# VHH binders against Hydroxyproline O-galactosyltransferase GALT6 (GALT6): the designs that were tried, part 6

Target 1, 215 residues: Hydroxyproline O-galactosyltransferase GALT6 (GALT6), of Arabidopsis thaliana (Mouse-ear cress) (q9lv16r187to401)
Amino acid sequence: NIMELPCGLTLGSHITVVGKPRAAHSEKDPKISMLKEGDEAVKVSQFKLELQGLKAVEGEEPPRILHLNPRLKGDWSGKPVIEQNTCYRMQWGSAQRCEGWRSRDDEETVDGQVKCEKWARDDSITSKEEESSKAASWWLSRLIGRSKKVTVEWPFPFTVDKLFVLTLSAGLEGYHVSVDGKHVTSFPYRTGFTLEDATGLTINGDIDVHSVFAG

## First folded at step 18 (VHH)

Design q5 (from p1 with Y112H)
Fold by ESMFold2, fold request of step 24:
Structure q5 (fold): chain B 215 residues (1-215), chain A 123 residues (1-123)
Amino acid sequence: as target 1 above (215 residues)
Amino acid sequence: QLQLQESGPGLVKPSETLSLTCTVSGGSISSRSYYWGWIRQPPGKGLEWIGHIDYSGSTYYNPSLENRVTISVDTSKNQFSLKLSSVTAADTAVYYCARGRYDFWNEVLFDHRGQGTLVTVSS
């Protein structure tokens, strides 16, 4: 569904989406069969949130001034990613891909925020190992004094069948995306597009959208 | 770095066949994840998708042109081509070759495009 934004967005605007990702579906496309004999269907779970700009040419689709595409399953990397881009006149810009690594400290920020936050790429840590390590750590802490840092890596921000609250905000230098109150990614504005031009919002894909509102 | 370069005659007579070749460097035309296509922009009009060809040799054409269009691949030269038959002045345009990636959105969009070549249809 499309939501009309008659005056576009301005600095400080927020869009909030409450939704729930759906389970992966089978995509049986012969174009993705490997050169070795294989007719394996690809399992895909992804959705996109797009801001559409002003239509400039009759007969053409409006530009996509933001394409936000969480890919829970089916990305060519074989891992969950969040991809962001623009699209103008049938051509994608350069993709920003968040793959679970926090952006390097020497990379440019967007309004002081990193472009990509870290998430756990593998959560196979054994509970029994953690429990036994915790017991040993407790005893060692008692003997030597504990001040150890405990780090918890959060999973990919979207989980099939789990309700989420996504907030997209328009800052001075770019868009900021938070999920359940935690910053996930920021995407700098690209030249040739302004917030006032963002007159349409669409959400599509493997997602059940419960509500959308602009504040 | 991927590069696409169009080549072919810039002038074609009416009723003849327009023929263009796209040379791909910095990537393989045989990749299963990519499509190779042609788009054009007639003077004073917007961009028009002509068609594309996938890794298996399957072709997909704009219905308005499909009776006149052939897209083919030469994997040994890492090239793909466009033939548009029975041209008229309406086929005068800047022609671009392009690469797209299937992302399961069932859209014909491209992530790389050549510089374009003007083809004029005139006597």
Scores: ipSAE 0.646, ipTM 0.852, lowest interface PAE 1.1, mean pLDDT 83
Fold by ESMFold2, fold request of step 24:
Structure q5 (fold): chain B 215 residues (1-215), chain A 123 residues (1-123)
Amino acid sequence: as target 1 above (215 residues)
Amino acid sequence: QLQLQESGPGLVKPSETLSLTCTVSGGSISSRSYYWGWIRQPPGKGLEWIGHIDYSGSTYYNPSLENRVTISVDTSKNQFSLKLSSVTAADTAVYYCARGRYDFWNEVLFDHRGQGTLVTVSS
């Protein structure tokens, strides 16, 4: 469903979404790029939050000024990602993909925030090695008598069946996304759109939306 | 880098068939990752999706074109084509070929588009 934002957004506007990601489901579409001929269907869990410019041109799909797409399962990389983009005149811009690596220190920031924050990545073989390595490091620290604060890597911001609070805010240089009070991504404004153009908000996909607040 | 180039006659008489070819370079038309489509923009109007074809050969067409559309692929030439039959002046438009990537949203959107070619339907 579409939530109308009658005057669009302005600097300092924020949108808060409380929701719960749903478990992955099977997709059997032959367009699946990760599925070889004869392979089983792909498991998919993803949702999207989009800001749209409603009624831009008759007969043309409204532009998607911000497309925010957490992919818990089903991304072509085989890993959970958060993809952000703009779509105008049926054409995607260059995607910003956050894959669990913090943006490099030499990359441009958005209002002083990195574009992508780091999170703990879950690879079946890497997860086993990381778990054993963390356990070994913790154990060795106690054996040698050293005291060191454990650096906890934040998980992927969205967990199936776990409620989250997502805040999207409009800064001077771009949009800022926080989940459960922690910054996750920032997406710089793209040429051709103003904040007041963002007159529609949609949330779709593998998500149970509990509430949406605009402030 | 990927490039798409439209080619074909710029003038077509009413009731005849509009035929365009898109030549793909810097990528393979048979890749499972992508689908290939046609869009047009009539003078003074917005963009209109015509149809597309995926890696499996399945075609999807805009219902408003009343089955006048055929999209096909020639893998040996790395090309795909559009045929639009029984054209009228309303089919005058700039025609673009395009590529899209599947993302399970069941939406027809593209990440690359050709330069476009004007096709005029006139006597």
Scores: ipSAE 0.550, ipTM 0.809, lowest interface PAE 1.4, mean pLDDT 83
Fold by OpenDDE, look of step 20:
Structure q5 (fold): chain B 215 residues (1-215), chain A 123 residues (1-123)
Amino acid sequence: as target 1 above (215 residues)
Amino acid sequence: QLQLQESGPGLVKPSETLSLTCTVSGGSISSRSYYWGWIRQPPGKGLEWIGHIDYSGSTYYNPSLENRVTISVDTSKNQFSLKLSSVTAADTAVYYCARGRYDFWNEVLFDHRGQGTLVTVSS
């Protein structure tokens, strides 16, 4: 399903997608996923949103000016990730992967926003002991009156069978993605592509799309 | 840093077999995450996928070329090769060897590519 954007995008343009990730399905040959020994299949739940240049050269695949790929399940890391990239003439650029860690302070920002925001990683669940210790520390800190800023960790922005509102915005230095009103990731513009070249939007994968708005 | 380099003759006579080799450095062709393939661009035309081979030795070819194409891997040399038989003028193109990564979409895309080598089919 391709939505045409005949005028392309301009500074301040935004695309809003209301959707719901689908349940994970079994994949016998996941290729990009690591099968555990003894497993016949892995579960996969992922979707992609792409801005494409539909005015590309005849006989060539349209460039993917922005490839946005949330992977709820099935990534080789075994964790939820958001991967972004470009593709031109059958060649991927350098992938930007958000894996739940906030971008480093020394890393370049996009319009003052970090490339990757932090979300809660399941690795923290195994430390029930650390959660209990954190809870204990939280209780102790409450008792001691030292308001330790409870850093509320936000979960991965996508959940299976949960509606989300994704907003893609075109800034000065790059694209910005927010989910449910919260910034998730920013992707710098890459050389060779202009906002005006983004003349198509595609959404595919394990997603039920409820609505798309471009403004 | 991963590097791919095409090598082979730049001129092939009609009906002969085009043979190219890709030498890979900075990475192993035995990795399970990748496939290794060939693409070409005829003059004035778009890129065309020829085929690729993965770590298991499985080969995938463009149906339009399937009967004429053979891709093989030499792990000992960290190389993979293309053979295209019964060439015609239509096979004149810049040929690229490339590395691809499997994705969820079964798209044939690559993340690294050689500089390309022109192969001209002429009598």
Scores: ipSAE 0.737, ipTM 0.894, lowest interface PAE 0.6, mean pLDDT 90
Fold by OpenDDE, look of step 18:
Structure q5 (fold): chain B 215 residues (1-215), chain A 123 residues (1-123)
Amino acid sequence: as target 1 above (215 residues)
Amino acid sequence: QLQLQESGPGLVKPSETLSLTCTVSGGSISSRSYYWGWIRQPPGKGLEWIGHIDYSGSTYYNPSLENRVTISVDTSKNQFSLKLSSVTAADTAVYYCARGRYDFWNEVLFDHRGQGTLVTVSS
């Protein structure tokens, strides 16, 4: 699925994707993980969103100005991750991985936003019941005036068979990704590409795309 | 730091076999996380995937070259090689050895490559 962006992107441009991740499927030859000894297959659920430069030289693959790859299941870490990168002339740049930890305070920010936000890493919190209880406890703590900063841990932004709204926006220093209205990750612009070069959007993988809007 | 270095003759006669070796340093080619491959760029043309080999020894070749290409690994030397048989002028190119990771379903992409070596096919 390719959406052309004839004029490319500009500062303030945004792309909104409404989609639903698909259930994990078995892969005998996993591409994002290694089979453990004795395993015949790995369950994988992932999708990718890419901004591409479609005005590439004839005979060359268009550069991937932004590669965004949420991995719900199947990453080698065994945890949900969001990986971002660029690709030019069949070569990846340095990958940015969000693994559930908030970026350190000493790390570079993108337009004042951290590169990675925190999400809950414990598989146990994936129960709808625990999310509701944490939300309830958060509201209760606010009501009772106890100054204990209840850090509400948010789950991984994507859930199988759950609709999400992803917004990709172009800032001054990089791309910003929000899911369901919450900031998730920011990716600094890489050298060699301009916003105007992003003339194509592709979405592929274990995802049902419901709608795409560019503005 | 991972380094890849191509080596082999820069000149090959038509109908002969092009042979290149890639020496890997700063990392092991026995790692299960990576595949090792070859790409080339003919003068005035884009990059072309030749093929790659993974940790299991499975080889994948460009269909356009499949009958002429052989890629192999020597773990004892931390090297992998390319053989391209029956070369013609069309095989003149800068050849790169590269390391890749399986991160997509059917795409061959690399995260590191050598400096490249020019191989000219001429009589």
Scores: ipSAE 0.503, ipTM 0.794, lowest interface PAE 0.8, mean pLDDT 89
Fold by OpenDDE, last read:
Structure q5 (fold): chain B 215 residues (1-215), chain A 123 residues (1-123)
Amino acid sequence: as target 1 above (215 residues)
Amino acid sequence: QLQLQESGPGLVKPSETLSLTCTVSGGSISSRSYYWGWIRQPPGKGLEWIGHIDYSGSTYYNPSLENRVTISVDTSKNQFSLKLSSVTAADTAVYYCARGRYDFWNEVLFDHRGQGTLVTVSS
């Protein structure tokens, strides 16, 4: 389903998507070398949001001015990831991948925002027991007034069967993506594309879209 | 840095076979998860996918060209080639070799491309 944006986007434009990721499905023989020896299938839960230029040359696919692809079950990295890119004339640009690490301080920001925010990575086999102990220690620390900076690690912004509100905003230097009111990622504008060229919105994949608002 | 360079004749006679080679540098064509393909742009028309070969040796061709297209890899030279048989004027185009990576969308898109080479079919 394509939502037409006849006038394209402008500075300050925003798109709000209310959706729910679907349950992961098995992909047999993913050509993506993700299959570990002995695995018959990989679990996949992903969706993509794309801004497209619908005024494309006849016979060519519309350029993808913005490609946003959350992969809830991960990809070759084995970890949840949000990938962003552009595509023009069958060629991808340089992919920006957010894999749960906050962008470095020395990295370029987009309108003062980092390209990738941090989320909790399952690297720590924190046994369910450790989560309960952390919660208990957090309460104890609050009681004892030792403000241990409980770095509340936020989870991956998308969860299967959980409703989310995604907001895509057009800033001065790039796009900003927030989920449930929290900044997740920013993507700088790429050369050759303008906001005005973004005349189409598509959402596809393992997602139930409840509503889309453009303003 | 990965570089792709097309080479071959710029002129082919009708009914003959168009042959192009792509030389890859800065990366191995045997790398897993990648496919190597050919696309073309006829004059005044959009880009057309011709086909590709992946790291396993599996080939995929545009159905419109399938009977005439052969793509092969020479790992020893780090090259892959295109053969298009029984060419006509309609096969006149700029031909590009390209590399792509598999994703879950099953789209044939590329992340690197050569500069392209013009092949003209003329008597």
Scores: ipSAE 0.868, ipTM 0.950, lowest interface PAE 0.5, mean pLDDT 91

Design q5 (from p1 with Y112H)
Fold by ESMFold2, look of step 20:
Parts: sequence; structure tokens; C-alpha cells
Structure q5 (fold): chain B 215 residues (1-215), chain A 123 residues (1-123)
Amino acid sequence: as target 1 above (215 residues)
Amino acid sequence: QLQLQESGPGLVKPSETLSLTCTVSGGSISSRSYYWGWIRQPPGKGLEWIGHIDYSGSTYYNPSLENRVTISVDTSKNQFSLKLSSVTAADTAVYYCARGRYDFWNEVLFDHRGQGTLVTVSS
């Protein structure tokens, strides 16, 4: 799927995508071959959303001003990730990988937003209660009437066969991605492109796109 | 976090060999998922691929440079190196070491690089 953005984007523009990730499939030839005999097929579920600009060099692919790549399964790390990057003249920039750890408080933000939000990882989601090994704390809690508190981490933003609503917005310092109303990632603008250069939108991969709306 | 650091002389005489080393920290150079390479940017020009080496030891070089380039790995030091022989003023550039990976999109060439080191070829 391709959407034309004839004048590109402007500050405050947003694109909304309603889609549903498809189930992982086996790839017997994933275009990455290790020399070890007996390697099994890799299960893959991923998709990409790209903002594309004018072709800069005849015979080369258009620049990918934003490459947003949720990888539900099949990433080399073995975990679900979201990768973002830019590609110009067949050369990728530095990847921004969101692996489920929130960006640190002292890291650079994009319009006041962290680059990567936290989500539940392969580690168990744990409800916390006061421990019995802290008997003094346990008794103190009962004496002063403190209630138990539960902390829940949000899941990876994309779930196979579950409809999602993704909003990509153009801020002052970069792009902001929210899924189902929750901020997930922000990606700073990179040198060499303006918002009006983003004249195409493509969505490909293991995804059923239900609608794309610009506003 | 993965970090790549170039080291080597910043000045090289014409006809001699340019030699650079890249030290990798926060990752293993022996990983089967990655290849390791060198790119450069001459003054006022775009990035130019020099070559890379994969986990199996196979090397791949830019055809315009292949008779002058050697890339090697020292796994015990977690380092890889570039040697470019018979240099001229045209080899003056910022040199970057880099990590690349193949993925299911088969479009990745390099996805991490060092900060770069200027190498000037001058008498």
C-alpha cells in the first residue's frame, strides 16, 4: 500500500493507520544464511511503515526518510522490537532500537518525549506485594493500614490478529508514534530532509491494513 | 551499548600503507549475526564503501579498491583492522569502522559506525 502526500507533511500533520498484524510464518530461506548445517526455518512476523521522498540518484531507490519496523518475531535478538532508521543512497543511518526498556531520564528527548517507551518483556509481569521476609515492614503496614499496590507493565504494542490504531505525527523536533492512544516511540528528524520532502507513505509486510487516514 | 572506536595514525605519507584498527565493546566481533567493515568520506563527497568481513572470515571489497585493501579480524582482542596500501592524496578522508547485518529485508548494509577518524595523506 502506497499513499501519496503531494505536498509532504507539515508541522502538526498526522497519519493514522488501522491494521492487524498477521501470524508468524516459517521462512526456509530468510536471506540470512549461517554456514551451520541443520539450522531450522525462522518464524517471522514483521511489517514496515515508511515515509519516502524524491529519488535522489537515478537508478537508486527513493530515500526512506522514516523506516518504522515493528518486529513481532524473527529479529536476531530473539525478542520483539521496534526499529527505526533512515536510508539514503542505499546506506542506513544509526538504528534506533526500542527493545522494551524506557529511554533513560538523562537521554535526549524529542519534543519532550522519550525515544523509547517501556513495555513488558520476556521477563514475567510481576504483581508486587510486601514481602514476608520483611517482617517489620509487613507488621508496620498492618499497624498503619497501608494497602497493597500492584504495578503493571504494558505489553508490546502489537499483537498478532489484534487490531491496532497507530498514529504517526510530525512534531517540532521529530516524529511521534502512538499505538492505541499510548506513546510508543519518537524519532528525531535527520539532516538532509524537511517535512515537505516526505511525499510518499508505504506499508508492507505481515500486516493487514484496514485503513489509512491523513489529517 | 555497542561501541566502535577507530584508532591509528592521522597522517600517512604517499605510497605508504594506511593502517587502522577498530575496537569493539558492548558486543562480540565473533557473532554470527553481523559483519564488520570500513567506510570513508572524502572531503565534500558522500560515503564510500571500502569493504567488510563476515563471521566466517569471507572478505568483500569495493572493486575500485580491492587490489589495495586488506580487512582482518583479531577475535582475541575483539578488534578488526583496515590496511590500504599505496595511498595517494585521493585517499584523504574520514574513515569509519562499522557493523552491518543481514536481516529478512536483505537491505541492511551497515547499521552502526564509529565517530570516524580523519586520515590525511600528505608529505
Scores: ipSAE 0.008, ipTM 0.182, lowest interface PAE 9.1, mean pLDDT 76

## First folded at step 20 (VHH)

Design r2 (from q5 with F104L)
Fold by OpenDDE, fold request of step 24:
Order: structure tokens, then sequence, then C-alpha cells
Structure r2 (fold): chain B 215 residues (1-215), chain A 123 residues (1-123)
């Protein structure tokens, strides 16, 4: 499933993906590093979006100018994560991982945006009952007019069987990813890659893709 | 900082066995998260995966080379090795040792590699 981008990308280019993550499935070939002691299989729900340089040297795999990998389930941390990276000549660059914490104020920004936004980390198996109580408390706090800065914790941007709208945009300093209109992550351009070289788009994994728009 | 360094003869005669060793520093080869492998680049061609070995001692080889390739680990020396038997001129290449991390994709990619060593097969 390759969408060709013959002219590559330029400043201001955007790709919009409408999709739905699939339910987690058992990995058929679990790797040792992904298995806990005693586990027979790992449940995985993930997908990847990649910008590729299709004009690569003959006999070499196209470089992955951008690898964007949301992992709803199956990451070694046991938590949902978004990982971004590049790959050239079978070698990964330095991975940028968003694990639900906002980037520090002292960290480098991309076009003034943080590399990682915060989302709610379900550390506790919050029973359906706790979600309803949080919603109720939110409504009550709104009614009582006490301006308690209700820090609305946003959930992980992707949910199984829920439609999402992902927008990838090319800025001056890097790529910006928004989901359902909210900024999620930014990834700085890596040395050796240009926007013009991004001549292919691929989407793979546990996702039902409904539509893709490039402009 | 993790460093990988290839060592071995730069010249091998046809039909002999190519032997290379990778010395790892700044990290342990016994980590469960990683596999250790070899790739090569013949002149004028792209990179080719040769094979790798993981924590369990399981080996995975390129099907095109499987019958000739042996990869082993020496944990005491923090090294792993490549043996390629019955070499021909087609095996002339720059050889790289590399480390990869297991991910959720069925792709063999690496996050660190050595500088590479040229091995020429010639009589």
Amino acid sequence: as target 1 above (215 residues)
Amino acid sequence: QLQLQESGPGLVKPSETLSLTCTVSGGSISSRSYYWGWIRQPPGKGLEWIGHIDYSGSTYYNPSLENRVTISVDTSKNQFSLKLSSVTAADTAVYYCARGRYDLWNEVLFDHRGQGTLVTVSS
C-alpha cells in the first residue's frame, strides 16, 4: 500500500489519514525481548506511517525519511507509546519516544511546539466505573463554578475501534502530528533527508484506513 | 557509548572460509533486547543481510547464504563472529557487524554498526 508523492513534500505540505485502529492480536512469532517470563504470546495493536524516498539507489531499500509508529499495545514498556525515527541503509536513527509525558521546558522545540504532548497514562486498570466517576466529578466541578483549573487529561490519541483523523504537516524545523485536531508530537528533520525526497507514503499494521489525503 | 569493531583477514582465497570477529564495547552482548548480526555490501551493490544471533542463541540467516553461514557468540570476550564457508569472488564485500533491537515488526534492522572491513576473495 504505497501512495506515490511524485513531487515530494514541501513546506506547508500536509497528509491527512482517517483510520481506525484494530483490536490487539496475538503475535505469531513473539520475540524473547517482548515476552515476559511465562508468557506464550504478546498481544499487539500497532500501526506505522512512513514517508519513504522512492528515488533511492538501485539495490537499496528506500530510506524511511519519517517513521511514525503508534503502539496501542505490545510495547516493551507495557504502555501506549508513539515512536518516531528514520531509517537509512538498514540502520535506524535515534528514536524519539513519546510515552505520555510532556516534553520538558528545557528541551528543544520544533517550530515552537514540544516534541511530545502529555496524555493520561492508565497506570491503574481503571474499571469502567472510575471513568464514569471522573466524568461526573468533572461535571460537578464545572457546575460549582470553582475555577479549579481542571487539568483535563487527554487520553492516548488512538483507541481501538475508534475513528481518528491524523494530520501530518511539514514545518520549518520538522514534522508535526495532530490527531483529531490536537497536537500530539513533533519530530525534527534529520540530517541527510529533505522534504523533496519524501516521494512515497505507506501505512501498515493494525489499522483500517478509510481515507488518505495529501496536499 | 556502544562501539562495534570488525576484525579479520582482508584477503581470503576462493573455497576457503571467511572468518570475522566483532568486538563489542560499551554494552553487553548478553542483553535480551538485542540481536547481533552481520551485513555486507558488495561493490556496486546494495547492503545485504547475512544473519544474526539473539540472546537465546537462536540464529537467523539469509536463505541465500544459510548453508554457508555460521554466527556465534563468545560472551566471555563480548564478541560475536561470522564464518562464511566456500567463498567465491561474489563474497567480496565490505562486511559490517551490527546490533539490532527486537521490535514488533518482522524487519531486520539495526541501530548500531561497525565501520566495516573490506574482505576480498582472490587467488
Scores: ipSAE 0.791, ipTM 0.917, lowest interface PAE 0.6, mean pLDDT 90
Fold by OpenDDE, last read:
Structure r2 (fold): chain B 215 residues (1-215), chain A 123 residues (1-123)
Amino acid sequence: as target 1 above (215 residues)
Amino acid sequence: QLQLQESGPGLVKPSETLSLTCTVSGGSISSRSYYWGWIRQPPGKGLEWIGHIDYSGSTYYNPSLENRVTISVDTSKNQFSLKLSSVTAADTAVYYCARGRYDLWNEVLFDHRGQGTLVTVSS
């Protein structure tokens, strides 16, 4: 489904998507590069939001001014990831990948926001017991007035069968993505593309789209 | 840094075979997860996917060209090649070699591309 944005985007433009990720499915033709030894199929749960330039040259695919691709079950990395990129004339730009680590302080920001926010990585097999102990320690710390900065690790922004509200905003230096009111990622504008060129919005993949608002 | 460079004749006669070679530097063609392909742009037209070969040696071709296209890899030279048989004026184009990585969308797109080489089909 393509939503036309006849006037393109401008500074301050925002797109809000209410959606629900679908359950993971087995890929019918998994490429060997994504298969672990012994696996017959890769479980995939992903969707993509793209801003496209529909005023493309005849016979060419519209450029993807923004490609936003959450992969809930991961990809070749085996971990959930949000990948962003551009595509022009069948060529990807440099991919920006958010893999659950916050961008470094020395990295470039977009309108003062980091390119990637942190979320909880499954690396910590935190046994249910450790979660209970953390909760207990949190309560104890609260009682003892030691504000242990409970670094509440936020989960991956998308969960299967859970409604989310994604907001894409056009800033001065790039796009900003928030999920459920929380900043997730920012993507700097790439050379050769303008906001006015973003005349189409597409959402595809393992997602039930409930509503889309552009303003 | 990965670099791709096309080489071959810029002029081919009708009915002959167009042959191009892509030399890869800064990376190995035998690397897993990648495919190596060819695309072209005829004058006044958009880009057209010709085909690609992946790390396993599997080839995929544009159905419109499938009977005329052969893509092969020479790992010893870190090169891959395109052969297009029975060329006509319609095969006049800038030809690009490119590298891509498999994604979960089954789209054939590339992340690196050569500068391109013009091949003209003329008597």
Scores: ipSAE 0.832, ipTM 0.931, lowest interface PAE 0.5, mean pLDDT 90
Fold by ESMFold2, look of step 21:
Structure r2 (fold): chain B 215 residues (1-215), chain A 123 residues (1-123)
Amino acid sequence: as target 1 above (215 residues)
Amino acid sequence: QLQLQESGPGLVKPSETLSLTCTVSGGSISSRSYYWGWIRQPPGKGLEWIGHIDYSGSTYYNPSLENRVTISVDTSKNQFSLKLSSVTAADTAVYYCARGRYDLWNEVLFDHRGQGTLVTVSS
């Protein structure tokens, strides 16, 4: 369903969504099944959060100023991804896909944030604090000649049946998405849209929405 | 780089059949990932989806037009076509051919479009 944002967004606005992703379902739509070789159904868990320019043009669907699409299951890559795009006049722009590796250092940032943050992919999730013992660490380093560093690998931000808090904020250069307090993606503003134009919000898909707040 | 180019007559008489061809270059029309469609924009109005055809030859048409529309593919020429029968002045529009990719939302949307060709229906 649509949540209206009568004045649109302004710099510093935020939208907070509390939700819980649903378990994957077997997708039986013949068109989706035709994307797979053979006749097997695809297991899908995904949702989309879209900012729209409601009632901007009679006779056309409103532009999707931001299409934010976490895909927990069912993406063609076989891995969880977050895809973002704009759709105007029945045509997608260039997709921004975050697949679990951090954007390159030579890519443009959005308000100093990378477009895609890193997360643990598929079968490689672990976290451990760095060991800090003066004697044990020193002795081990001297004996082996090298110390082991352990880095925290964040999981994919959305987990089936686990509540999340997603914050979408409007910065100077684009939108910033955080989940449970950690930055996940940023999406630069695209030509032809202002924050004032973002007068609608929809959330659809494999998700139970518990609350939505716009500030 | 993928390019789509419309071709066909710019003027069609009422009651006749509008015929357009889209030539695809820089990509294969036989790809299982894509469907190929036609959109139009009448003067002063919004875009209207006409229909599309997938790699298997299955066609899908806008219900408001479906009894007058035929979309077909010639894989040997890497082309697809539109025929719209029994045209009237209401069918005057800019016609675009387009490519879309099936996604998990089952929506008919496109990621590439030709530059469009004006077809005028008049005596």
Scores: ipSAE 0.556, ipTM 0.814, lowest interface PAE 1.4, mean pLDDT 83
Fold by OpenDDE, fold request of step 24:
Structure r2 (fold): chain B 215 residues (1-215), chain A 123 residues (1-123)
Amino acid sequence: as target 1 above (215 residues)
Amino acid sequence: QLQLQESGPGLVKPSETLSLTCTVSGGSISSRSYYWGWIRQPPGKGLEWIGHIDYSGSTYYNPSLENRVTISVDTSKNQFSLKLSSVTAADTAVYYCARGRYDLWNEVLFDHRGQGTLVTVSS
């Protein structure tokens, strides 16, 4: 389903998506995961949000002004990632991948925000129980006054069967993505695309979309 | 830096076979996880996917062209080729060789492309 944005986006525009990632499913033809002979089917859980230029030339696919692809499972790295890119005339731009490491201080920022925030890389789907235990440990450490800088490592922003609120905002230098009120990633505007060209929004993949708001 | 360069005749007669070669530099064609393909743009029309070959040697072709298209790889030369048989004026286009990586969406898109070469079908 395509949500039309007839006026496109402008500075300060925001899109809010309330959704829930679905459980991973077996992919029959995992082309990405060089399954060695005998390997089990790769499980995949991913979704994508795309801003598209619907005023495209007849016979051409609408450009993807922004492709935002959280991969909870199934990425070739074996870890959760968020990939962002553009696509024009069947050609991807340079992919920006967030793999759980914070962008370096010497890297370019977008409106003063880092391109990638840090999240915990533990492939261990910390069961609800482990998250509760970490939270409990955090509270205990706070009670015991030992200033161990418990670097609270935030988990991957998306969890299967957990509701999230994603906000995409258009800044001066690029797009900003926050999940549940926390900044996750920023993506600089790419040459050749304007905010006004973003006249369509699509959300696809392993996601239950509850609501979408554009303002 | 990966570079792709198309080469071949710019003029082909009707009913003949169009043959193009893509020379890859700055990377190996035998690298896993990539596919190597051809696309074309006829005058006044949009881009059309012709087909691609992946690292395993599997080929995928546009159904509209499947009977006329052959894509092959020469690993020794780090090249891959396109053959399109029984050409007509409708096959006049700018032809591009390109590289793509498999994604989880099963979309045929590319991350690198050659500059393109015009092939005109004319008597």
Scores: ipSAE 0.806, ipTM 0.923, lowest interface PAE 0.5, mean pLDDT 90
Fold by OpenDDE, last read:
Structure r2 (fold): chain B 215 residues (1-215), chain A 123 residues (1-123)
Amino acid sequence: as target 1 above (215 residues)
Amino acid sequence: QLQLQESGPGLVKPSETLSLTCTVSGGSISSRSYYWGWIRQPPGKGLEWIGHIDYSGSTYYNPSLENRVTISVDTSKNQFSLKLSSVTAADTAVYYCARGRYDLWNEVLFDHRGQGTLVTVSS
């Protein structure tokens, strides 16, 4: 399903997608290197949003000006990730992967925003006891007037069978992705692509798309 | 840094076999999760996938070329090769060797590519 954007995008353009990730399913032919002969099919839940240049040369695939790929399940790391990239003439650019860690302070920002925001990683299964102790410590710190900044760890932005609102915005230096009103990732513009070239939008994968708005 | 370099004759006669070799440096061909492939661009046409071989030795070819194409790997030399038999003028193209990684999508795309080599089919 391709949504045409005949005028392309401009600074300040935004695309809003309302959708629901689908449950993980077994891939029939997962050409995933991790499948040893006889291993159970890898369960996968992922979707992709792509901005494409539909004014491509005859016989060539439209370039992917932006590839946004949330992987809820199935990534080689075994963790939820958001990967962004470009693809031109069958070649991927340098992938930007968000794996749940906030970008470092010394890393390049996009319009003053970090490339990757932090989300809770399952490795920090702080035992319910530690969460309760943190909550207790938070209450105690509030009682003692020491505002310990309780860093609320946010979960991965996408949850199976949970409705989300994704907003893709075109800034000065790159694309910004927000989910449910919260910034998740920013992707700098890559050389060779312009906003005006983004004349198509595609959404594919394990997602039920409820609505798409472009403005 | 991973580098791929195509090598082989730039001229092939009709009905002969085109043979190219890709030399890989800065990485191992035996690395799991990768496939090694060939693509080409005929003059005035778009890029065409020829085929690839993955880490397991499995080969995948473009159906339009399947009967004429053979891709193989030489792990001892860290090289992989393309053979295209019964060439015609239609096989004139810039040929690229490339590396890709299997993703969760059934798309054959590459993350690294050589500079390409022109192969002309002429009598």
Scores: ipSAE 0.813, ipTM 0.926, lowest interface PAE 0.5, mean pLDDT 90

